VHH binders against Uncharacterized protein C29G2.6. Designs and how they scored, part 23

Target 1, 179 residues: Uncharacterized protein C29G2.6, of Caenorhabditis elegans (o16887)
Amino acid sequence: NKQCRDLLQCSIQKKCVNLPVLSKLVDGKNISAEMYDDIDKYTDYGCIFTTGCQDECNDCPLCLTSKLQIVDILSGEKSSAECPTLMDCALKCVAESNQDIFQINKCLRQDCAFHCFDGSCPKCSGFITRVFNQMCAAGNFRQKIKGYSGPCYEMFHEIVRAKFADRFEKNGKTRGHSG
Below, E stands for the ipSAE of ESMFold2; O stands for the ipSAE of OpenDDE; V2 stands for 0.75 times the mean of E and O plus 0.25 times the DockQ between their complexes.

## First folded at step 14 (VHH; framework vhh_7b2m_4)

Design Ic (from Ff with D31N T33A; at its last look DockQ between E and O 0.75; V2 from the best seeds 0.00; counts 0 for: pae E 3.9 > 2)
Fold by OpenDDE, look of step 14:
Structure Ic (fold): chain B 179 residues (1-179), chain A 119 residues (1-119)
Amino acid sequence: as target 1 above (179 residues)
Amino acid sequence: EVQLVESGGGLVQAGGSLRLSCAASGFTFDNYAVGWYRQAPGKQRVVVAAISSGGSTVYSNSVKGRFTISRDNAKNTVYLQMNSLKPEDTAVYYCARGYSSPWYEFDYWGQGTQVTVSS
């Protein structure tokens, strides 16, 4: 919807997403795990949810849901049965980090992020995919990625699969998210 | 060449304040997060605070409510306002270039500036 489209525009304008850098990093590159890491490194979800684009996020249902989940995680509260695997992982991160936000963030992004895409949390995967799709379109990733000619949502699926190849294999899953 | 140059360190009494500055050059400053590390004698270097390119901030628990990180993109400078300083804040403080939240990974550091808090 328009509200969620406005979110990306805000995110780029407010430097929540460093699209110029990302566009350069993906140019001429094949899809890889590194590409996922780059996207993650230059995407500030905190900025998206709060300081940069709070209003736009609140108007986007998927963003709002994701935002509230993060708030629950950071508060150490399991408020709903939605995305239980992701939530359990996140709570463990909080419990083991001595409440150090840097350690929590690292744990969430490195250890728990997979559960966003393993099929157990459609709201998470849907939101992140939407954000990427907007990046992809705005940055013309389809023309820049080497050897790829598919739509942006499929591009992201391949990027996610590349990043979490080992985790998907271990769990017997090959596909867990849709745009 | 990427350069980060810290300043503003020194000796201060407990309860006092200092303001550290870090001048950055050799890269597009507003495309990166920046942060502050500190390393006490015999201890590991640890993150103190970070600010993303979008302005989001994060702090270690030990400095929350006392320290404030900010940035001036026009001046390619990041600041660390340190209030209510404690002896345990004594360390070499390093400015660092990093990536946006939530990773807060860093790849370049300055030479460091000594902060000593006396009891």
Scores: ipSAE 0.057, ipTM 0.513, lowest interface PAE 3.5, mean pLDDT 85
Fold by ESMFold2, look of step 14:
Structure Ic (fold): chain B 179 residues (1-179), chain A 119 residues (1-119)
Amino acid sequence: as target 1 above (179 residues)
Amino acid sequence: EVQLVESGGGLVQAGGSLRLSCAASGFTFDNYAVGWYRQAPGKQRVVVAAISSGGSTVYSNSVKGRFTISRDNAKNTVYLQMNSLKPEDTAVYYCARGYSSPWYEFDYWGQGTQVTVSS
């Protein structure tokens, strides 16, 4: 899928991903929740979706789907059946934040981002993982991050696990597992 | 040293316009989101508008449609064009630098410039 490759290359070339800063922040560091936060802080999805890579995003189904879901969230609507758990959480954030876009975003990061990675939204996790893979390769993260020797996608999985460890522990248990 | 210097504030009649400027130095301007926050007397400092390193803009609901943020990377300057001003816009306006994403709270602040909108 060459069009999604073009999008990922564009994200680096147009500086939608701040690779110089991220490369320094991960250098010599162990995988951690903070590393997840740094990646999120220094990735400009608005640049990927519109201002830097609009044509490439529209040609990449994963990117276009993610862009349209963000539009739905920010408009307070749900025009697609995809990722119901993530979208229900996100629409709650919109309702509780009085449509203040900065409060909505804070709520999304704190309360809902887990649902991109809990298995309920493969398109969200797939897109974010591919963006990470691109920055990981371009920034040589495998050579910089300590305590890890595997491929980039598995590195990101470990970063996500570190960020959401408590949520994964609760999600991995079933009701009534104890006597 | 990160420096952010605001200018362009002042007294203006309701319905009028002002353009705020912020000169930035001490960092690679192109790599960071920049924005405007304001603090009215007795209130918390709140975000008004932000523009990402890649040029994406976000606005608070109270300002959307009336204010426009822009950046000139060649001049290391961010602007806030404020139209249709209301007395409720009266505040000290701060230029701020954050991360590349415009959605996170910003970590460096200018001294602020007073905007006063009279009835």
Scores: ipSAE 0.304, ipTM 0.682, lowest interface PAE 3.9, mean pLDDT 86
ESMFold2 (binder alone), look of step 14: mean pLDDT 83; pTM 0.839

Design Id (from Gg with E105Y Y108S; at its last look DockQ between E and O 0.67; V2 from the best seeds 0.00; counts 0 for: pae E 6.0 > 2)
Fold by OpenDDE, look of step 14:
Structure Id (fold): chain B 179 residues (1-179), chain A 119 residues (1-119)
Amino acid sequence: as target 1 above (179 residues)
Amino acid sequence: EVQLVESGGGLVQAGGSLRLSCAASGFTFDDYTVGWYRQAPGKQRVVVAAISTGGSTVYSNSVKGRFTISRDNAKNTVYLQMNSLKPEDTAVYYCARGYSSPWYYFDSWGQGTQVTVSS
């Protein structure tokens, strides 16, 4: 919807998403785990949720849902039955980190991020996919990625699979849901 | 070449204040998260504070309410205002270049500046 499109525009303008750098990094490249890392490096979800684009996020249903989940995680509160695997992982991170935000964040990044895409949390995967789709369109990733001609949402699925190949194999999971 | 040069460290009494600065060069400063680490004698280097490209800030629990991180993109500089300093804040403080929130991570550091807080 328009509100979620406005969110991306805000994110770019406020440097929540560094699209110019991302566009350069993906140019002429094959899909890889590194590509996921680059997207992660140059996407500031904290900025999207709060300091940069708080209003725009609040007006985007998927963004708002994701934002509230993160807030719950960071506060150590268990949300509803939605995304139980991700929440359990996150709560474990909080429990083991002495409530230090940097340790929590590291744990979330290293251990829990996969659960956004393993099918157990459609709202998470849907939101992130939408953010990527907008990046992909705005940055013309389809013309830049080497050897790829599919839609942006499928591109992201392949990027996620490349990044978490070992985890998908181990857990017998397929690629996450598109939003 | 990525360069981060810290300054502003020194000796201060407990309850005092210091302001650290870090001058960055060799990369596009406004494209990166920046932060501060510290390493006390015999301890591991730990994150103290970070500020993202969009201005989001995060602090370790030990310094919340006392330290403030800020950045000036026009000057390629990140600052750490340290108030109400304690002896346990004694450490070498390192400026760092990093990425993304809320899951911050860093890949480059300066040479560090010594901060000593006496009781």
Scores: ipSAE 0.107, ipTM 0.540, lowest interface PAE 3.5, mean pLDDT 86
Fold by ESMFold2, look of step 14:
Structure Id (fold): chain B 179 residues (1-179), chain A 119 residues (1-119)
Amino acid sequence: as target 1 above (179 residues)
Amino acid sequence: EVQLVESGGGLVQAGGSLRLSCAASGFTFDDYTVGWYRQAPGKQRVVVAAISTGGSTVYSNSVKGRFTISRDNAKNTVYLQMNSLKPEDTAVYYCARGYSSPWYYFDSWGQGTQVTVSS
C-alpha cells in the first residue's frame, strides 16, 4: 500500500534503520546468520512503531498489526487470534522471564523469531521482509554483498534460511515462504 | 578505543534526585544505542534504561516513571535523571553502548559511578 510505502520511507528518513552502520557491516560479506543478527540489532522497531514513524505505522496495516501484537505481548494478553504459534511462544517468554526486559528479548529472539518465518505468521514475515527490502534498496545491498545477484526479497530469504537453518531442518518446513 | 566516562554519582537522601552524565568517545555516538545498567552489592547487573538513535526508550519496571534517559548528540553525552530515589537504587551505575535497537544487550561500558541513597 501507499501508506506502507510511506512507513518504509520514514524508517530510513528518521534513522529507525541504521543504514550507515548496516551498509558497512554487509559490505564485502557473504550471507550468514551474523548478517541476520546485524540487521535485527540495527533496526529500531520502537522508532518505527512510535517515536519516529507513529502516524505512518498506524496507517500501514502490517505495521499496525505488528505494533498491536507487541502491546499484547508486553501486557501478557492476547487480543487477537492472529499468529497463534508466535504469540504463544512470546507469551511464554514473558511468563518465564520475571519481567526482566532483556531476558524477555533474548527469549523472543532465540525461541520465537523463527515463527515469523515458518509459515505460521505471514503478517510478521511480510512486515519484516518489507523493512528489509527498503534498507536493501536504499543501501544498495545487492552491490555490496559478495557474490549475490538476486532480488532483495530473495536475499532476505537466504539470510533467514542461514539464521534458522537448524530450526528449518528439525521442522521439515518448505523453504521460501511467500508473504 | 570506545570510551564511556560516567559522572554525577554520590550520596543522596531518599526521595531526592540526581543526574548522571556519560561522556562518550571513540565511536560515532549518533549511530548507537546508549544507556545505563547498575549493579548493587551482591546482586547481578541489570539494565536500567536505554535510548536508541531514533529516540526510542526502554526502562526497567523498577525505575519506570521515576527515571528519564536522554541524549545530546552534539555533546556525545547520555544522561540519566533519577527522581524519587529509594534505598533500592543504591548501586554502581554504568554507562553503556549497544546496538540501534534498545532491546539488545550493551557491548561496551564505562568504569561506573557510585550512587548511594540513604534512609
Scores: ipSAE 0.125, ipTM 0.574, lowest interface PAE 6.0, mean pLDDT 84
ESMFold2 (binder alone), look of step 14: mean pLDDT 83; pTM 0.841

Design Ie (from Gg with E105L Y108S; at its last look DockQ between E and O 0.77; V2 from the best seeds 0.00; counts 0 for: pae O 6.7 > 2)
Fold by ESMFold2, look of step 14:
Structure Ie (fold): chain B 179 residues (1-179), chain A 119 residues (1-119)
Amino acid sequence: as target 1 above (179 residues)
Amino acid sequence: EVQLVESGGGLVQAGGSLRLSCAASGFTFDDYTVGWYRQAPGKQRVVVAAISTGGSTVYSNSVKGRFTISRDNAKNTVYLQMNSLKPEDTAVYYCARGYSSPWYLFDSWGQGTQVTVSS
């Protein structure tokens, strides 16, 4: 709705998404795992949730839900019924990191981020895809990234596939059969 | 040429306060996360606090509520206000340049400033 559009515009205007740097980093490059990492490094979700766009986030259901899930993770409390695989992974990161927020974040990015995109958490992937669509449109990524034609949301899917290709292959082997 | 110069360290009694400053040059300061980490003698360096381009802050649990990070983009400077200091805060404090997300930091850091908290 209009409030989620307002959130996405706010994220660019307040530089929660560092579009000037990102547009330089993607210009003339093919889709790759490095491109996923650059997008992640130059998107400040804390700015989106609180310091830059708090009112807009609270009015956008996807943003508010994501914000509240992070509060549950950091407090170690019971998660909602949504996204159980991602939440179980995230709570393990909190439990094993001795309350060090930087180690928790490293664990989340390395071990759990895949579960945003493996089909088990449509709300997580949906929110992040909307943030990408905004930066893709505002930054003209369709004209800058080489080796791809198509809409912004499919571009993001290809970026995610490039990043997690090995994990997607192993996920297809989850139900082994005994011989 | 990237340069980061820390200042404001010194000897202080437990319960006291210090303000650290880091002057940055040789890069577009506004485009990067900046932050602080510390290294006590014989230990690995650990991240203390970071502040993103959009003003989002993160703190380690050991300093949350006692330390405040801030930045002044017009002066290319990052600050760490350190209150209620404890002997465990004794370390060399380094400022560092990161990305836009406050959880990513580079190995780019200054020479450090010594903070010693006596009991």
Scores: ipSAE 0.046, ipTM 0.526, lowest interface PAE 6.4, mean pLDDT 83
Fold by OpenDDE, look of step 14:
Parts: sequence; C-alpha cells; structure tokens
Structure Ie (fold): chain B 179 residues (1-179), chain A 119 residues (1-119)
Amino acid sequence: as target 1 above (179 residues)
Amino acid sequence: EVQLVESGGGLVQAGGSLRLSCAASGFTFDDYTVGWYRQAPGKQRVVVAAISTGGSTVYSNSVKGRFTISRDNAKNTVYLQMNSLKPEDTAVYYCARGYSSPWYLFDSWGQGTQVTVSS
C-alpha cells in the first residue's frame, strides 16, 4: 500500500521516530527486551497519528484503524468489535487511572501492549511491524544488530518475543505473522 | 553535563498568568521529549505537561485548558504558559528531559522554580 509507505516515510522525516538515536542504540547489540523498550521510547505514535503525519495516517487504513482505537480508548467507550482483548485492557486502564493521560499511557504500554502481539489484534501488530520495518530499513538495523541476518519483520518478531517472553509462556499464545 | 535551568516563577494572584522557561544544555535538545513536573509542599512530584520531538503535547487533567507547553529547538528552550492560575497550582516547577510518547518518562530535571498563587 503506497499510502502506508508514505506514512512511514513521513514518520521518519517528521522525526516521529527518533532514528538517529535508535540506530546508535541497536548498533552492535543483540536482540533483547531492552531493544523493544528503546524502540517504544523513541517512537511517537501521537506524532504519527496527529501532529506529524495526520493526513498520511488518515490515508493509511492500518494507521487509521489504530488511531480510531486510541480515540475509543481515551473516550472510555467501546465503539468497535475489533481487538476486544486489547480494548478491554485499555478500558480498564482508563478506569483505573482516573483518566490521567500519563497513567493511561503507562498502563497501555506496560499492561496492554502484549495484546497487540498475542494474535488477538492483527491490525495492531501489523501496523507496528510495518513502522518498525521502515525504521529498520532506514536505519540499516540489519547491518547493525549483532548475530542477526534475517529480514526486518522477523527481527521485530524476535524483539517482541524477547520483550514479552513471560507473557507468551503464561498465556500460551504465539505471535502470528503479520505482513 | 546535562543541564536544565528553570526561570519565570514567582508570586501571582489567583486568575493570573505566568510563563516558565527552561534552558537546556549538555545534550541534543531536539532528540528528546521535554516537560514539566511540579511538587507541592508535602506532596509527590507529578507530571504537568510534556512535548515530544514531533511536537505532540500532553497535559495532566488538572491543568488542561489552562496550561500550554511549547518548545523552541533553536534556543534549546521549553516553555510553560500558565493561565488562570489557582492556589492549588502552588508548587516548585521542574523542567525535565525524557523520551518520546507514549511513555512520558523523564530521566533528568532542573533545580526548579517556585510558583506561588495567592487567593
């Protein structure tokens, strides 16, 4: 999808993704949970969805879906049947965080992020994987990551697996392939 | 060395306005999210507002609609425009350096500037 490629390019150009820092952080490193955290820290999805690349996001179906989910989360309402597990977790975050945006975001990233990748929400995992693929290519992560020679999408799968190893074991779920 | 130096604090009456500034040095300013904390007497330090490298902003519920955070990368400065101030806004305000959204985690802050709002 060209529109989604345009979005990803915009994300890099508008510095929604801090690629220079990420490129340095992954250089010479093995795949790890820490690598996931770094990616998350230096990826601004708010920028992707709104300030930086709003138009491009609206033209990208996966991005638009993700954006709408966030809007639903912030409103405290379920408006879509998509990704119910993720949405339920998110709504719980809203309920328990007294609608404080900082606490909500923390809860989403710490508690709910796993449900993006556990197979229950293919649109979420697919979108995030594509964002990673773009930064991986632009930052030459394949040449920088130690001991890895596979494609970017597989790299991300391994990073996600490293981050959520305990959750995958407990839940018995496996991350599906998302193109 | 990472340095964050706050200014602009002071005494103001309820309903008044202040503009805080924070001058940053010792790091690449435009690579980081920046924000403001505040700590009232006897209370914990809490996040007030943050602005990402991409310009996205977030606010605590208590200050939404009244405070505005902005940044000038050319000047390595972050600002907090505080309008419609209330006595409960009285606190030491700290400038902070952090990571991009949505974590809003901060790893460095300044010495703080006192803001006092009288009734």
Scores: ipSAE 0.018, ipTM 0.319, lowest interface PAE 6.7, mean pLDDT 82
ESMFold2 (binder alone), look of step 14: mean pLDDT 83; pTM 0.835

Design If (from Gg with S100T; at its last look DockQ between E and O 0.74; V2 from the best seeds 0.00; counts 0 for: pae E 5.2 > 2)
Fold by ESMFold2, look of step 14:
Formats: sequence, C-alpha cells, structure tokens
Structure If (fold): chain B 179 residues (1-179), chain A 119 residues (1-119)
Amino acid sequence: as target 1 above (179 residues)
Amino acid sequence: EVQLVESGGGLVQAGGSLRLSCAASGFTFDDYTVGWYRQAPGKQRVVVAAISTGGSTVYSNSVKGRFTISRDNAKNTVYLQMNSLKPEDTAVYYCARGYTSPWYEFDYWGQGTQVTVSS
C-alpha cells in the first residue's frame, strides 16, 4: 500500500539504510551469515521509526505497531499480546540487563532476533523483509550477489536461513511437523 | 588509516561540566555511527553514547539527561557535552566509530582522554 511504500522510499532518501556501503559489501559476495550481520549493522531502524521518517512510519500501520512494541520492550512492559515468543524473550533481556540499554540491545540481537523469523511473528519478519526488498531493488543486489537467482524476498529468506541455520534445524527437529 | 583523537578531558569539580571533542580521519565520517566509550579504573569499558548517520542518539541510562552527544560532519568531529558531573563519571573516555545502527558495539576507538571528577 501507498503509505508503507512512502516509508520504504523515505528510508533510502534519509539514509536510514546506508545503501552506498551495503552495495559495496555485497558486491561479488555469496549469501552468508555475515551478510545478514552487515545488513543489520547498516540499517538504522531508529531513523526509520523516528528521526528520519517519523511521519511516514506513523502512516504505515506495520511500522507504527512495530515502533510501539519497541517502546514496550524498552519500558519493560507487555501491553500487547502480539508475537508472544519474541516479546517473552525480549522482556527477559530487559530483566537480565539491569536497564542498560546497550546490553539490552546486544541480548535482543543475540538471543531473540531468531523469533522474528521462526514463524511466530509474521509482522516482524514481514516488515524487515519489506525494508530489505527496498534496499535490494534500489541497490541492485540481484546483479551484485554471486551464486543467486531469484527475487529479492527469496534472497532475504536465504540470508536469514544462513544466519540462523542451527536454530532453524533445532526448531524444525523439535517441531518436525508432528506438532 | 582510521584515526580518532580525543581532547577536552581534565580535572573538574562535582556538578561541573566538560566538553569532549574527537577529530576523525581516514574514513568517510558521514557514513558511520560515532560515539563514546568510558572505562573506570578496575572496570570494563562501557558504551556511554552514540549518534547515527541520520542523527539518532542513544545514551546509557547512567548519563541520560546529563550528557549530550552531537556531530559536525563538515568538521569530521563528534562531541560529548558532559553536565552535572559526578565522581562516578571518572574514567578514560574513548571516541569510537561503529556502523550505521547506533546500537552495535564500536569497531574502532581512540587512545582516550582522562576525565576526573573530584568530590
């Protein structure tokens, strides 16, 4: 929809996504866990949610609800029932980090980010995939990444699977279609 | 060669203020998050503040409301305005460079400048 398209265009225009650096980092590279880390390191979600694109984010329901969940996490609150696995993990990070925001963020990246992509939070994975699709198209990633054929959204899913391979295998074995 | 050179440290009385500066060279300053670590005697180095490419700022809870980070991309310089200083702010302060996201730990830092806050 148009409101969320405006947000994604703003993210490039305001340099919330550091496309010049990311374009160089992916050029000539194979898909890998390091590629996931580079994308995450060079995307400023605070810029997308507030300092660069606040109006566009507030007009995009997916962005606004993601922003509000982050406020809950940083406050140590649980005011929504959405994405319970991710939220439970995030609130544990807050509790264990004694309100140190940098330690909270490190815990979230290391322990909880998988729950954005494990099927338990489609809005998280959907939003981040849309941000990737925009940078992939604007940065021409399909022509730069070696050994890949296909659309941007599948490329991102392969990047995520490379990053969290061990956890997907445990989650798949544990949940192995047996329920 | 990435270089980060801190200045503005010194001895100051509790309740006082200092302004730290960091001159950066050897990289495209505009493309990176920059910020400050500190390390008190006998303690681990911790992040104090960061400012992203787009101007988004983050602060540790211990300094929020008292310290202000800013950057001047034309001068390749990052600043830390430190107000209402307390003895527990005594540390070596390191200027640092990271990525675009201000939440990641930094990958380069300078030699540091001593800040000592007396009772």
Scores: ipSAE 0.165, ipTM 0.588, lowest interface PAE 5.2, mean pLDDT 84
Fold by OpenDDE, look of step 14:
Structure If (fold): chain B 179 residues (1-179), chain A 119 residues (1-119)
Amino acid sequence: as target 1 above (179 residues)
Amino acid sequence: EVQLVESGGGLVQAGGSLRLSCAASGFTFDDYTVGWYRQAPGKQRVVVAAISTGGSTVYSNSVKGRFTISRDNAKNTVYLQMNSLKPEDTAVYYCARGYTSPWYEFDYWGQGTQVTVSS
């Protein structure tokens, strides 16, 4: 929708997403786990949710939901039945990190991020996919990624699968899709 | 060549203030997260503060409310304002180039500047 498009435009403009660098990094590259890491490295969700694009995020339903989840996580509160696996993982991160934000963030991204994509949290996967789709479109990733000719959302699916291949295999989880 | 050059360190009494600066060169400064980490004698190097390309800031618990990180992209400089300094803040402070990844990974750092806080 328009509101979420505005969010992504804002995120690019405010350097929450460093699209120029990402565009260069993906150019001529095959889909890989490293590509996921690069996307993660140059995406600041804190900026998206607050500092850079707070208003735009509030107007984007998926963004707002994600933001509120993060707030709950950081407060150590489980406020909803949505995405229980992700929330449980996040709460464990908070409990084990002595409330240090660097450790919490590391735990969330390294240990819990998979649960965004394992089908247990459609809102999370949907939001992140949407963010990527906008990056993909704005940065012309479809023309840059080597050996790929599909749509942006499928591109992201493959990137996620590449990153979490071992986790999907181990847990027998199938990636859930939310447009 | 990527270069990070710290300045502003020194000896200060407990409760005092220092402002560290880091001049960056050899890369597009505004494309990267920058931050500070410190290493006390006999301890591991730990992240102190970071500021992303979008201006989001993060601090370790030990310095929250006392330290402030900021950046000036026009000057390719990152700053660390340190107030209410404590003896336990004594360390070599390093400027670092990094990424916006939530765990704030860094790939380059300077030579460091000594900060000593006396009781």
Scores: ipSAE 0.304, ipTM 0.661, lowest interface PAE 1.8, mean pLDDT 87
ESMFold2 (binder alone), look of step 14: mean pLDDT 83; pTM 0.837

Design Ig (from Hg with S53T; at its last fold request DockQ between E and O 0.80; V2 from the best seeds 0.00; counts 0 for: pae E 3.8 > 2)
Fold by ESMFold2, look of step 14:
Structure Ig (fold): chain B 179 residues (1-179), chain A 119 residues (1-119)
Amino acid sequence: as target 1 above (179 residues)
Amino acid sequence: EVQLVESGGGLVQAGGSLRLSCAASGFTFDDYTVGWYRQAPGKQRVVVAAISTGGYTVYSNSVKGRFTISRDNAKNTVYLQMNSLKPEDTAVYYCARGYSSPWYEFDSWGQGTQVTVSS
C-alpha cells in the first residue's frame, strides 16, 4: 500500500539493500538456496528498521509490525499473539543463546526463518516479498536470473521453495503464499 | 586480493583503554559490513562487533557498553575503541569483512593484533 512505497524506495536509496552487489551475484545464475542466502546477507534490516529508514518504516504497517516483533524477541517478551509459531521459535533461540546477539541471529536464520514462509505468518512473508519485489524491479533481476520468466513475487516464491524444500516436504504444505 | 591490516594492539592494565585500527583494501569498502573477531588460545574466533554499510552497530554482550566500533569510508578504515578492559578481553583481534547485514559471520580477516590485559 501507499505507506510502504516510501519505505521500499528508501531501502534502495540508503543501500539497506545492497543492490550493486546483489545484481552481480544473481547475474547469470539459476534459482537456488544459495541465492536466498545471498539476498539475506545483502539486505540490512537494521538499516531498514532504524538507521536508514526509521521514519519510513514507522509509517509502513508491515515494517513497523516486523520491527516490533524483533524488539519482543530481543527482550525475551511476547507482547502479541500474532505469528505464534515464528515467535515461539524465536524465543527459544533467545533462551538457548546466552543472550549473545550473534548466536541468536544465527539460530533465527537456521531454525526459525522457515516460519515466515510456511503459511503461519503472512505479515512476515508479505513484508519480505515486498522488499524483494523492490530489489528485483530496481535491479532488473528478471533479465539476469537464468531460466525464469514471470513476475518478481513468483520468482521470490521459487527462491524460498529452493531454500526450504526439505521443510516444505516434511510439512506437506503447498509452497509459498502470494503476497 | 582482500587485505585487512590491524594495528594498535599491545599490553594494557585492567581498566585501561586501547584503540585498534584496520586499513582495508582490495574491495569496495563502502559496500560491506566490517568488524572485529577475537580469538583466545585454543578457542574459536568470536565476533566482537560489526558496523554495517549504513552505520548500524552490533556488539556481543561481553563488550556492549565498553567497546565502540566506527568506520571512516573515506579512509577505508574501521576502528575499535576498547574501554574498561578486563583480563578476559585478552585475545588476538582480527579485523574482518562481512556482508551488508551485520548479523552474519565475517568471510575475510587479517593477520590479527595481540591485545593483552594484565591484572
Scores: ipSAE 0.393, ipTM 0.725, lowest interface PAE 2.9, mean pLDDT 87
Fold by OpenDDE, fold request of step 15:
Structure Ig (fold): chain B 179 residues (1-179), chain A 119 residues (1-119)
Amino acid sequence: as target 1 above (179 residues)
Amino acid sequence: EVQLVESGGGLVQAGGSLRLSCAASGFTFDDYTVGWYRQAPGKQRVVVAAISTGGYTVYSNSVKGRFTISRDNAKNTVYLQMNSLKPEDTAVYYCARGYSSPWYEFDSWGQGTQVTVSS
């Protein structure tokens, strides 16, 4: 989708994503949990959704959906019957964080992020995977990451598995998320 | 070496205003989120506000609507405009550097500047 491809370009130009740094960080490295964290550290979704690339996001269906979900979550409203596990987790975060946005986000990232990728929320995993795929292509991650020769979407699956290895093991899931 | 130097702190009456500045050096300023923390006596250091590389801003609930964070990349400076100050805003305020995402922990800190709000 061209509209969603434009989103990455915008995100880079508007410094929502620091691709140069990410490219350097992954260069010569094996897939690891830290790689997931680095990707997340150097990706500002707030910027993507609003300040930097609002129009591009609105034109990208997956981005728009994700954006709206976040808005609903932050408002304490369940967005839809979609992704109930993720939504329940998110709402719990909101309820338990005394409405502190930093605590909410910490909770979301620490406790709920897994549910984006456990197969229960294809829209979430799809969007994040798409963003990564674009980064991967633009930054030539396939040539940089050590010991890996597969496509970008599989690369991200491996990164996610590394990050949430304990949670996947506990839930008996391995590749439940969609790219 | 990463350096963050705060200024602008002081004594102010309740309802007053202060503007904090933080001069950054030793790194590419526009590649990092920058923010402000504060630590009140006997309390933990807590985030007050952050502004990402893309200009996305976030605020603690306690200061939302009263404080404004901004940055000038050309000057390698981040600002915190504090209006309608309250005694509970009394703290040492620290400038900090983070990542592109405003939600991750910051990795560098300034020496801090004292803000005292009297009743």
Scores: ipSAE 0.723, ipTM 0.859, lowest interface PAE 0.7, mean pLDDT 90
ESMFold2 (binder alone), look of step 14: mean pLDDT 83; pTM 0.840
OpenDDE, look of step 14: ipSAE 0.210; ipTM 0.593
ESMFold2, fold request of step 15: ipSAE 0.305, 0.279, 0.200; ipTM 0.657, 0.648, 0.568
ESMFold2 (binder alone), fold request of step 15: mean pLDDT 84, 84, 84; pTM 0.852, 0.851, 0.858
OpenDDE, fold request of step 15: ipSAE 0.300, 0.710; ipTM 0.678, 0.854

